# VHH binders against WD repeat-containing protein DWA2 (DWA2): the designs that were tried, part 25

Target 1, 350 residues: WD repeat-containing protein DWA2 (DWA2), of Arabidopsis thaliana (Mouse-ear cress) (q6npn9)
Amino acid sequence: MQGGSSGIGYGLKYQARCISDVKADRDHTSFLTGTLSLKEENEVHLLRLSSGGSELLCEGLFSHPNEIWDLASSPFDQRIFSTVFSTGDSYGAAIWQIPEPYGQSNSSTLECVASLDAHVGKINCVLWCPSGNSDKLISMDEQNLVFWSLDSSKKSAEVLSKESAGMRHSLSGGAWNPHDVNSVAATSESSIQFWDLRTMKKNNSIERAHVRNVDYNLKREHILVSADDESGIHLWDLRKTKFPVQELPGHTHWTWAVRCNPEYEELILSVGTDSAVNLWFASASSEHKTSESPVEASRQRVNPLLNSYTDYEDSVYGLAWSSREPWIFASLSYDGRVVIESVKPFLPRR
Below, E stands for the ipSAE of ESMFold2; O stands for the ipSAE of OpenDDE; V2 stands for 0.75 times the mean of E and O plus 0.25 times the DockQ between their complexes.

## First folded at step 12 (VHH)

Design Z6 (from U4 with A30D; framework vhh_7qbe_3; at its last look DockQ between E and O 0.82; V2 from the best seeds 0.00; counts 0 for: pae E 5.5 > 2)
Fold by OpenDDE, look of step 14:
Structure Z6 (fold): chain B 350 residues (1-350), chain A 115 residues (1-115)
Amino acid sequence: as target 1 above (350 residues)
Amino acid sequence: QLQLVESGGGLVQAGGSLRLSCTASGRTYDMGWFRQGPGKEREFVASISGSGGSTYYADSVKGRFTISRDNAKNTLYLQMNSLKSEDTAVYYCAAEGWSYGLDSWGKGTRVTVSS
């Protein structure tokens, strides 16, 4: 049964890899996406789901210099977001502000609030402090973490601290711990590193090869989910980091990213280069009571895969849950296709 | 470190065909071909997404060249048809490995198109 994509689509003119929920928009379900054109002219699209939920509309189109490799909306201002972009010789990162008022014009120019010019190496990501009131952010290159304070009024970012992760581990990205504003997870080729921002020291690590992406569970403290290229998806209890709590098969090719649902603690989305989005049900509860009763053993290993969205024609790199409507997510395939989907049918019956 | 090894280059007559291969030592996402002719700067030829679902070509090679990949073999291909003297260059394979972008490069394979 080729489950016809019930999703709402939007097409970008150019290829793209990054999409972000506009978390600070409390009135609308909105997403930001950036293009990865080989040409000098790139675009940021502000997308808004219609009130009826039937259309995805471009609320704003903005010119952006160079290829956008990563994009993240600020949690405190719906007009502020960060990009990681190519500079020809290297990669840069900057904080941008959507002008007000803004219209559906190709001529709209983003205002650069701050450049994150503390990196010599290739920048991989910018992480915003998950606390809605924080003007703090972290940028990472292949070897370094930089902790910033953003002053939007002064249009400046100041380095608070900088530390090297060491040459042995090329950093690829990370996640800010929503349960501890002083803790950040950084992914490397060989491990997940946990950094204390107060000391700028690595306190702990999970030894796991080729962790591409990580995300914290927002409802459960100490739960981290990782996308591990070919090895799939792993749920970690940070109190017991020797082994994952659960292993999911991930994708049929590379698992690129994973996102925990902001409201439903058991729901996880993943994307990969198999051109699919997978919806998973994952339970961190170790209480699989081995009930010895043979009858309970027949409890049908509930397939943790709830649904697979496969109507994509290319690698899916972008993934974002809506914080406003946590049953909605946006996905972005490399060919510039944005799809909005609802997971309402799969929500636990309260 | 990701290693890329190109092969398939050589001498070919104008109008002829050649197939280049690039083998990666490990996992790759997006991949591409670049070329550098004598006295010229390195230029984009073609790229392919990680899944192989999207391909992009320079205008100069569009309709003549086909980029493809076999992920099971970690191999990138460039089928070059209707070759012209202007296609004479060292062809380089590029791949996205751990970091963003096509930052891993092969040593190149020489393609010479004779009139």
Scores: ipSAE 0.718, ipTM 0.868, lowest interface PAE 0.7, mean pLDDT 91
Fold by ESMFold2, look of step 12:
Structure Z6 (fold): chain B 350 residues (1-350), chain A 115 residues (1-115)
Amino acid sequence: as target 1 above (350 residues)
Amino acid sequence: QLQLVESGGGLVQAGGSLRLSCTASGRTYDMGWFRQGPGKEREFVASISGSGGSTYYADSVKGRFTISRDNAKNTLYLQMNSLKSEDTAVYYCAAEGWSYGLDSWGKGTRVTVSS
């Protein structure tokens, strides 16, 4: 007997926690992922979905010197990506360039385009400005938020501004608002903070412990989704943040990541340490979901879970929709298994 | 500010067993055991995922040591069987707190294996 699997699989040879859609790849549906091994040398894999949609192929395999804790592809250039890394006492974040032409399945050295060296503590994430034609970046350590301008031709990154979030807030990650490039959401242990990049000041916050991950809805202006690692998934209208406009149960263990679909505004994916990927239908919209009327609350009793993908052997940490083919997503479990799935059965046929 | 306190170390004869415990003061995700022998660098022993579903071991201890956790008690365990003199070391508990990576450490508990 086979174990059964509907997804298209690819195996990294080491543990892993991060995967990114290569949004700038207009010709292929592709993803970047990186390893988190106990060995000194780690790997970055460039993966492409075959044209028939039946295989996930390694188009490039690149050596990376450190454990990769976060990885994000540039929305500007498919050859450019960031890593956040650590090994032993060393830590950092850097911008890398994939060599051209790159080779299939052979290890290769990445070119370091820039180091993000304005931090005095371990860096937790790098966020790219979502405009697609901007070289602007945000990096965060536990106490600081740094705003950068990247010059790829000069192989440098310049600090535009830097600000402390305060000792007790412990920044861990965030998301850049696609509807307002001056606005960034930052997660901290006790809150979701909203920063104005023009002033580098916090202009609002949602007090909520253990928010692991946030994502903005690309189609619903003012809608943010958050994953609490034990309280599930919450949808927020950022114009009125006293209460969430919708709640979803999340996972039977920690909800680790949540992603809004880039085209289908009501679809949300989540992954968790219960070895599952959950597909949700979120009926809330920014125009109607600031209401707390009993009628609206009563209508939302319907089970929002469309599907649960459970053919995993380890915690699922990585999650990325394909922007090129928005019915496709990639997931990554800690044992290094990448799985491509389609949500097409849950879309209207036509 | 995550605090980790190890216990259960001591003197044991070769071939014997010990169980180490590590109690955390707050929420932990991945956790692990490391050890440092006399005059040696700290080395990896075993790790366990936050949910307890996945475990990983150094080759030198596979089949002899078992890592486990009780999330209700915020406690990590290391069952050490068939102990050898080369297992003599200070054993450290490490945990992933709110920030990623095993960057919170206990002060260690000493294990001495006599021949």
Scores: ipSAE 0.256, ipTM 0.647, lowest interface PAE 4.3, mean pLDDT 84
ESMFold2 (binder alone), look of step 12: mean pLDDT 86; pTM 0.883
OpenDDE, look of step 12: ipSAE 0.646; ipTM 0.839
ESMFold2, look of step 14: ipSAE 0.144; ipTM 0.602
ESMFold2 (binder alone), look of step 14: mean pLDDT 86; pTM 0.881

## First folded at step 14 (VHH; framework vhh_7qbe_3)

Design K1 (from Z6 with S47W; at its last look DockQ between E and O 0.64; V2 from the best seeds 0.00; counts 0 for: pae E 3.8 > 2)
Fold by ESMFold2, look of step 14:
Structure K1 (fold): chain B 350 residues (1-350), chain A 115 residues (1-115)
Amino acid sequence: as target 1 above (350 residues)
Amino acid sequence: QLQLVESGGGLVQAGGSLRLSCTASGRTYDMGWFRQGPGKEREFVAWISGSGGSTYYADSVKGRFTISRDNAKNTLYLQMNSLKSEDTAVYYCAAEGWSYGLDSWGKGTRVTVSS
C-alpha cells in the first residue's frame, strides 16, 4: 500500500491516466485501471475494496501490450471493458474480456473481443450505451463518430453508422446521455456538440472553447457539467444553453475531469493537474431562464467547495464514483497512486 | 493541428553540453523528448507534466539531462550535460495537444557527440 494517503491507497508500479468503476459488479466495489508506462510492458489491474472497507486488493493483473490512455468498464458486463491505447505513431481502441475465475475460460490473460477499426485517425474515446444492453458503443477520432453493435459472444463489432463532425472540430471525447440513449455529447476545441444517433447529425451545440470533459447528471435530466481548462467548471441546463446556470472555480491549474455523483444529485467531483481532487456542492436549478444578464450565472454566492483532497504528488487524471456505493470514489494520479475516499462526512445526516 | 519545432541540435564534443528547445504552435499539456539513434527505434528520453511540477527520465539520462518548460512561451527545453557518444541521435519533441495522448511530434533536431 502506498504511504502518506489519507484514504485507502493502492500503488501501480507505473504511470497511469485512467480508472473506471466496474459498474456491473453488483457484489463488490471494484475498479479497473491501466498503466501508461513508456518504458515497460503495460498492465490492467482489477481492484476490489475489501468487505470491511479498509484496503484495496488486486483481484486480477493482466498484461496489455501498449500504453493505455483511456479505459472504460462495460456498464452491463463486469468482465468487458474498452481501452484506448498507442499503436506506434497513433492510437487505437479495442474491447477486452477478463477471464472468468470459474467455468470454461481457457486463459488467464485478456482476450481481445473486438478491435474498433473503422477509424483512419487517432481514436481518443469509447463510450458505452448506459441505458440499453451492452451491445452499443460510440468511438471517436478527431473528425468522426462511429456507432457500433458489439456481439461479445461472437467476438465481433459491426459498424452501424459513421459520420464526420468536420475537419475544423478536433473531437476529443464525450458522454452518452443516460436519459436519452439517442443523444451523445462530444467535446471539441470550440464547442460541446450534441449528436442524435438516429440521424447521426449534430442538432445543437454550446459554443465554448477548451471544454476538456463533460458529464451528465444522472438525477437531473437536463443538466450537463463541463470542465474547461482555465475557466473552471460550468453547469448547463440543456433546454437553455445560452449561459451556464452555475459556475464553479475548478482548479488552480487545468481541470481535467468532472463527474456527477450517481445518487446525490448536487455532488460533483473534479480532478486537476494541480494535484487535487475537489468535491463540490452544486445547488443551482432553473426550469427557465429569467435574466438577460450574466448575473444569473453568478447568483450562487456561497462557496460551493465542500472539500479539497490534496495529498497527491502528481497530476490527478483518473476519477470514478462507485455506482454500488455512491459515497465512495476512486482517484488516480499519474505516478500510479489510486486512492479511495468516502464523502459521507459531507452528506446530510438523518 | 498542433505543430512543434525543435532547435538547438548540433555537433558537440564528448563531455560537453547542449540545450534543445521546442516551440509549440498552440496550447500543450504533457510534453516529452524522445530520440532515435542510428538503426534504432525511437526511445523515451524525458517527460514533463503540463504544470511543470513532475518530471520523469529514462535511466540512461538521469542526472545528466534536465527537462523544463516555459508555458508562457509554449516552449519545452532539454538541458543535456556530460554528453556521451551514445547520446548521438535525432531528438524529437512530443506533446499532448487537445486530444488525449503524447502524439504530436516535431520533425526532430540532430545531436552528434564526437570524441
Scores: ipSAE 0.353, ipTM 0.724, lowest interface PAE 3.8, mean pLDDT 84
Fold by OpenDDE, look of step 14:
Structure K1 (fold): chain B 350 residues (1-350), chain A 115 residues (1-115)
Amino acid sequence: as target 1 above (350 residues)
Amino acid sequence: QLQLVESGGGLVQAGGSLRLSCTASGRTYDMGWFRQGPGKEREFVAWISGSGGSTYYADSVKGRFTISRDNAKNTLYLQMNSLKSEDTAVYYCAAEGWSYGLDSWGKGTRVTVSS
């Protein structure tokens, strides 16, 4: 059944890997995306879903001097976002501000608020503190975590603390714990590391190879979801880290990223190099295993895959739920295609 | 650490064809070919996405070279047709492994195009 993609599309001129929800925009469902062009000039697109939900419009187009590998919108200001970018010789990160007024003019220039120039190694991600009022952020390179304070008024970022994860661990990314502002998860080749930002020490770890991406459940404390390159998707209860609570098959090729729905605790999205977006229903509740009732056993056999969106022609690397409309998500394939989809048909019946 | 091993280089006459291979020791995402000619800087040749859905070429090789991959075999290919003397170079395989970007490079394979 060629389920005709009911999705709304937008095409970037260049290839891209990163998309972010503009969380601080309370009035519009908006996304930021950045290009990964081999050319010197790249672009940041501010996309807005029309009021009728029928079109995805470019509200702003901004020049960016480097290839953008990662992009994250700040939770406190809709005009502020971070990029991780290639400098040719290495990778850097910076905080940008969208100018006012801004329009669709290609001539719009981003204002650099701060450069995160504390890394010697290849920076791989910038994490914003999930608390909407925090000007704190974390950057990571392959071996180090840097904790920053951003002063937008002064256009500066100050290093609060820095710590090395050690040579044995090649960090690839992470997630900030929304339930504990002092806790960050960092992914490495061999483990998920949990760091306390107060002490800048690793307090705990999950030993798991090739975790590419992690995301915290926003509604359930202690639940973390991981995307593993080969083994798919794992749900973790951080209180019991020896084994995952649930295992999902992920994708037919590599699972690249996973995102927990901000409102619906059971809904998870994943993307991969199989050119698909998967919508999963995942329950961390161990309690459902014990009911001996045949009816419950039949529920246990429910395919956790709710839907697969396959109308992509390339690897899907970008994924973002809308915080404003939690039933909407944006996906980004490498070829620069943005798709907005609604998962309304799959929402749990309250 | 991800290892990339190029093969298939050699001597070929102008107008001839050659197929390069690059075998990766592990999983890779985006991959590409670069080359460095005598006295020249390393230059981009071709790029392919993780799924193989997108390919990009330098203008100098567009229409003549084809990049492809077999993910099941962890192998990248470069089919080079209508070779020119200017294509003489050491060809390097590059791959995105664990980190963003080109974090892994092969040792290169030499391609010599004779007039």
Scores: ipSAE 0.653, ipTM 0.843, lowest interface PAE 0.9, mean pLDDT 91
ESMFold2 (binder alone), look of step 14: mean pLDDT 87; pTM 0.885

Design K2 (from Z6 with G50S; at its last look DockQ between E and O 0.74; V2 from the best seeds 0.00; counts 0 for: pae E 5.6 > 2)
Fold by ESMFold2, look of step 14:
Structure K2 (fold): chain B 350 residues (1-350), chain A 115 residues (1-115)
Amino acid sequence: as target 1 above (350 residues)
Amino acid sequence: QLQLVESGGGLVQAGGSLRLSCTASGRTYDMGWFRQGPGKEREFVASISSSGGSTYYADSVKGRFTISRDNAKNTLYLQMNSLKSEDTAVYYCAAEGWSYGLDSWGKGTRVTVSS
């Protein structure tokens, strides 16, 4: 039975690490998630929030051959998504198409649109271009960034460029700048690196150990949020990266992911290996606030933590805001529990 | 490079117990134990989340084996009770380093269970 303040739950049969908002679904609030079964039997679930917002429905269940370590829905085609996968000594990343109609016992498996074959080592992430140019991807292994052009119609992916991040760095992930499609942030053990995709060279870096995750603010052009193992959550103004503009405590264990809200520029979610989801109000993350009053400003300064969602039994690794309903988020804990929550009580009032 | 060193293997009578250890040379996140029996493929035994909050077991060892970790010592343990002949294998420690995935492996420690 549900304890405390409960959200809407959905259970995967196996361990899981990744969940993605299906941004391209304009008709429903939907999420894609995948399993990380060590028995090599894995699944992708397409989940839809019911019209009344009271339950999650599985709209499709698809076989995936390998453990899924990362998954991202195409921002422009709701049937297209990427996985980063591994089994034993094998590794890869691929682009998949959800079949029509959705699966049965005798249905087609996911159709592989393209394999991202330019890597020597294990792939850690795939990033989709967030705007304008929907056919572009970045993939990263520990040593390299690879920039791709995807043609879904021809079912191919072509390497546009490939570059080494340097021998002393171990890349783990990143984020594509939604305000400049030529700019990507890459995370490593030693720094956050900022790459210009036109030249495939680093423009700048922020020296900081063990940066786990970054995200760009969709409403504030120069604001990036980072999570690291050592000191929690930091907000950066990319025009002046010497010092962070704000620090948030993060989690009582590792802060695993951070996500800026796609509509409400002051809202940040984080998840951690302390089995919690934390909602933050970060006034420095935007140049325009809903209110300019001194009372609201002083409250924001005293306690940036708006809420902590703690009814989880395992590390929370997956986190996605809904772009269609930006007051809704999905979280995913390692035991395969997907939880949908609403942050409406904390939204700026009209 | 992340190094994993297993220890604690040996010869034991059926019904007996052993405790395996695995010490990591650096920061580890999720960790697990795998084993490879004579003439068999490597198979999953148990895993534990990075915080130690969740554990998972293969059906063949559930109720008999207990995985645990001490994050201060960077050490993973496997308590093996009620051992059976089919538990005879080389046991491997695996860990998630900075790069995601259980993709760092030790060289293994041999466990032999005699009838």
Scores: ipSAE 0.116, ipTM 0.583, lowest interface PAE 5.6, mean pLDDT 84
Fold by OpenDDE, look of step 14:
Structure K2 (fold): chain B 350 residues (1-350), chain A 115 residues (1-115)
Amino acid sequence: as target 1 above (350 residues)
Amino acid sequence: QLQLVESGGGLVQAGGSLRLSCTASGRTYDMGWFRQGPGKEREFVASISSSGGSTYYADSVKGRFTISRDNAKNTLYLQMNSLKSEDTAVYYCAAEGWSYGLDSWGKGTRVTVSS
């Protein structure tokens, strides 16, 4: 059954890898995406889902000077976002502000609020503090974490602290703990590292090879989900980090990213280089119902895969749930295709 | 550290064809070819996505060159047809490894197109 793509599509002119929910937009379901063009000037697109939910519209098109490798919307201002970009010789990161008013004109320019120039190495991500009132952010390069304070009024960012993760582990990204503003997870080639921002020390780690991406469950304080390249998706209880609570097969190729639903704690999305988006039902309830009853053993191992969206022509790198409408998500394939989908049919019956 | 080894370069007459190969020592995501001609800066030639679903070419090689990959073999290819003197360059393989970007490079393979 070739499940016809019920999704709403938007096409970027260039290839892209990054998409972010505009969390601070409470009035609209909106997303930011950035291009990764080697040849042309790059672009940031502000996309908005129409009121009827039938169209994805470009509300703003903005020029960006370099290839965008990472993009994250600030949680406190819908006009502020960060990018990680290539400079030809190196990688940089900056905080941008969408001008007001902004139109659909290609001539719209972003205002640089701050440059995050504390990195010598290749910067790979910028994380915003999950607290909507916080002007704090973290940037990471391959070896270092930098903790920043952003002053929007002064259009400056100040380094609060910096620490090296060590030479043994190349950092690839991370996630800010939404349940503890002093805790960040950083992914490396061989582990998930948990950092305390107060001390700038690594307090704990999960030893796991090739964790590409992590995301915290917003409803479960101790639950972290990881996308582990070839090994799939792992659900972790941070209280017991020796083994994952659940293992999901992930993708038929590399699992690139994973996102926990902001409202529905059991719903997880993943994307991969198999050109698919997978919707998973994952339960952290370790209730080993040792139900001795052979009858309960026949409880049909509910396939944790609820749905697979495969109407992509290339690797899917970008993934974002809507915070405003948590049954909606956006995905981005490398070829610049944005797709908005609804998971309403798969929502747990309250 | 990801190692890339190019092969297939050589001397070819104008209008001829060559096939370049690049073998990676490990897993790669996006990959590409670059070239540097005599007295010129390194320039983009072609790129291919990790899945192989998307390919991009410089305008100068579009329609003549074909980039492809075999993920099972960790190998990147560049089929070069209708070669021109202007295509004379050292061709470099680039790959995205663990870190973002095409920042792993081979040593290059020389392609010389004679008139």
Scores: ipSAE 0.728, ipTM 0.877, lowest interface PAE 0.8, mean pLDDT 91
ESMFold2 (binder alone), look of step 14: mean pLDDT 87; pTM 0.883

Design K3 (from Z6 with S54R; at its last look DockQ between E and O 0.72; V2 from the best seeds 0.00; counts 0 for: pae E 8.1 > 2)
Fold by OpenDDE, look of step 14:
Formats: sequence, structure tokens, C-alpha cells
Structure K3 (fold): chain B 350 residues (1-350), chain A 115 residues (1-115)
Amino acid sequence: as target 1 above (350 residues)
Amino acid sequence: QLQLVESGGGLVQAGGSLRLSCTASGRTYDMGWFRQGPGKEREFVASISGSGGRTYYADSVKGRFTISRDNAKNTLYLQMNSLKSEDTAVYYCAAEGWSYGLDSWGKGTRVTVSS
């Protein structure tokens, strides 16, 4: 069933891998995306969904001096976001501010608020504290976690603490626990590591190879979802970390990223190098009550894959739910294609 | 650390063909070829996505070069046809390993195209 692309598309001129919901924008459904051009000049696009939901418009186009490998919007200011970038010789991270007013002019320049210059190694990600009032950041390179305090008034970032994860574990990314501001999950080649930011110590870990990406369930305090490269998607109860609560097949190639819906606890999106976005229904309820009822048996047979979006021509690396409209998500394929989709037809009937 | 080893370089006459290979010591995602000619800066040649589903080429090599990969063998290829003197360069393999970006580079293989 060639499900006709009901999605709204936007094309970037260059390749791209990162897209972020502008969480702090309460008035508009907006996304930020950054390009990966081998050329000297890259771009950050501020995209806004039209009021009618029929068009994706570029509200702002900003020059960025380096290839953008990671991008994350701040939860407290719609104009502030972070990038991880490469100059070819090195990797860096910085906090940027969109100028006010900003227009569609190609000449709009981002203001650098702060450089995160504490890493010697390759920076992988910048995580914002999920608490809307926090100016705290985490950056990770392959071996180190750095905890930052951002002072927007002074346009500076200060290192609060730094710790090494050890040489045995190459860090690839992570997620900040929305239920505990003192906890961060970091992904490594061999494990998911749980760090306490107060002590800067690893408190616990899940031993799992090739976890590419993790995301916390926003509604369920103990649920973490992982994208595990070739092994698919795993739901974890952090109270019982020996085995996943649920296993999903993931993608036909590598599962690259996973995102939990901010409102609907059972909905998960994943993207992969199979050029697909998958929508999953996942239930963390261990209470498989063997209820003998035929109705429950029928629920057990429900294909956890609700929908697959396959109208992409390249690997899909970017994925973001809208916090404002939780039934909307944006995806980004490597070729610079942004697609906005609605999952309204798949929402549980209240 | 991911190691990349290029092979297949050599001397070839203009109009000739050459096939380069790059073997990775482990799993890679996106991969690409770059080249650096005498007195020139390193330039992009071609790239291929992790799945091999998408390829990109520099305009200078489009239609002449073909990038491909064998994930089972952790090997990247560059088929170079209709070679020109301007294609003379050291060709470098680059790969994305565990971390984001083309963070692994080979030592390069020299391609010399003689007129």
C-alpha cells in the first residue's frame, strides 16, 4: 500500500542530520535544523508549521560557520539553541542565539552566546536540562561528560564539573532524565550508563552492545527506550535492568534514533538507515495479565508497528516530536529532506 | 580505534580506469572518498550512506566515478573511469565510526594519471 505521502515537505540545500523541536515556542509548532555541508558555510533553518498545518515555512535562515552534527533547542528560550560542529580538524560545541528581529534574509547571523571549550576529544552531543527553568547543560565527548551552567546575561558558560567515563567506553550520546534533573543516561559501545550529576559518578548501567540512541518516556518515570543499531528497539524498566520489558524489531537496517511521544506514553518513533520512520505502539505494562479473555488475547496479537513512513530517499537521522502538538513530528533524511507528519489517525481514542 | 586502509592506487593512463578499495577494521556508517592533489587542498570526491542507498559525488567526478560499499566486508570502493590528469591525487578514505562524523581517515593511496 503505497501510502501517499501525506507529509509536508521542506528541502534543505545541503545534507543534514539534526533536527530539534523548538520547545520554548508555545505559539507555533517550530523546528530547527542544521546542515552538514563540506563547504565553509552551513545553515540553520528555523521552520514553522503554518497555522493551517498545510505548509512548512522557513521563518529564519541563519549562517553557521561549520558542519552541524548535532542541534538542540533550549527548553527555556526559543531563540537559544546548541550545535555540535566540525571544522574538519576538530569538533566544537556552542550556544547560539537567533537575532531579534530575524527575517528570511540569508544574511542573518547567529550570535554566539557561549563556546563549550572544555573538550579535547570529539564532542558527540549537547543535552539541555529538561526543566524549563534550568540553564544547565551536559556535553559529551567520547570519554568525558561536562556539566555546564549557562549565564545568558553574561553570555558565558561555566564548567561545573567534568568526569571521565573511562577508556573502555566510547560515549556516543545520551539523554537527560526528565524525571530526575540529577540523572543522565549516556550511551556507549557496550552499555547505557546512568550518571549522577551531583557526584559525577556512574551509578548504574545496562549492558547492551551498540546502543545508538536513548530516550526517556516523559510520562513513565522508569521507562527508557533505546535504539540498538541492528538489534532494534528496546524498552527498559530502569527498576529491572537485566532484561528489556519489550523488544521491537526496529528497522530493516540500522536503527539510528528513537523518540518517545511527549504526551502519549505508548507512542514511539524511530528512524533508521533503511530510509524509514516507524511509529510504534509500545506498552511498558509488565502486567501481561494472562487474562484468558479473548479480548486480551487479541490485543497481544496487535502488531506493535502502527505505521511506517517510507517516502525517504536516504537514511533518516533526524527525528523530533512537537511538544506543542504532540501528534506532529518532524523527520530529517540525510539528503536534507524535512518531512512533517501527523499521527492523529493512530492516536488512542479517548 | 577504527582503522581504514586504502588500496588500489597506481599509475594509469588518461582515459583509463582504476578501482580503489578501503577496508575498515570495524563497523562504519557513512563513508567517503576525498583527494588531495599536488599543491591543492583536500577536496570531496564521493560519499555513500550507511546502507548504501544514497550516493553523492563532486561535480568534477560525476558520471565518471562510482562509489559503492560492501557492509559485510566493511569495504568501500571507488570505481574511477575516464580518468584525467586532474584526477591525480592522493585519495583518502573517510568513515564515520561509533561517534558522529567522518572521524576516521586512511593514510591514502596515490593515483597518478599520466597524459
Scores: ipSAE 0.145, ipTM 0.615, lowest interface PAE 2.9, mean pLDDT 89
Fold by ESMFold2, look of step 14:
Structure K3 (fold): chain B 350 residues (1-350), chain A 115 residues (1-115)
Amino acid sequence: as target 1 above (350 residues)
Amino acid sequence: QLQLVESGGGLVQAGGSLRLSCTASGRTYDMGWFRQGPGKEREFVASISGSGGRTYYADSVKGRFTISRDNAKNTLYLQMNSLKSEDTAVYYCAAEGWSYGLDSWGKGTRVTVSS
């Protein structure tokens, strides 16, 4: 049992479940996070890592009317982000703009750019198109997938298409394929579904119960990672989906989220309800061992777990790599504690 | 859908104690207790994280009630001490199952605190 944290901490006053890197911030390493307060109006915090990398600074604190269950920063505009929210039986999703921080007339309230009003049920997530020139969004409820076009200047979002996934699927989330902007993975109780946005139809699926989270590898075009309730973490080659190409143990309780590193193709982070963050080295194939491999006897990595960060008091639900500094990640536990860590000690020797 | 079954309710004198249980039919993450008194809206009582590491309480019960869980048994508990007449309510167990938020609810167990 060790004392203080190895990372850089920041405390929210209230429970929280979501954090996102501000990918479009090219000047600073920054993150957005939001609260789940039942007694007081909720907050969105904009956090910036100091230039020396020694502390997290709150650059903005903004009122949000409802409990925030999911939050995602726009990859195209550092002032734009989405929330998925609820209060009691009320629910919704909206696109917000961070106000100008300068001058006495600036408001601490967020400007609502658009409301995503095409759902008949509770909205589970909002996904941003990863393409650099696109203001396209996907939102999901348990049965429906809605494809949107956002126009920030007109403060509107237009439905481009909407389709049902079928009544038995109970969609919970997904990921947008960074290698094919027409493809989205959607998670459900019974499967991972792959949707073609040009037709709004499923073109394949992986039959697997209780998949909680998926993420695409940004450097390995056909690799998807999944976290599920039964068996931890699985890596899939989407060219041959009958069996996973690698399994990782995950967590000693439920694995809640999994994230591929945006630059180091073999690094995967996971978080779980065991109050831990785990860093994995996921080398599913030794195919580089062919004719150009060393002459001496080969050795393979036996333990894929590079490090476990365990200095948390509650379940860890939030997880984001920094796109600007890909050796940096942020984690968020339910008690509102944000922690920044560097994985540089575990990077390859070079 | 996830099934939640509450038990342990009953009649108790003011100042007394009671322990509620809630057993889940499947995997759960965050769980909580809510209550609905006569002629009132359902209100939050207490919640506990999936790991059991953090607990949260309404001001009206803080210091008197204790929430806990046993993940091996898929069971949530509420220990209620120093009971008052205003604690009379139907107590509901709620859990986060597949979808985010406390979307799964039990049918409740009645607690009556007599003067």
Scores: ipSAE 0.012, ipTM 0.487, lowest interface PAE 8.1, mean pLDDT 83
ESMFold2 (binder alone), look of step 14: mean pLDDT 87; pTM 0.887

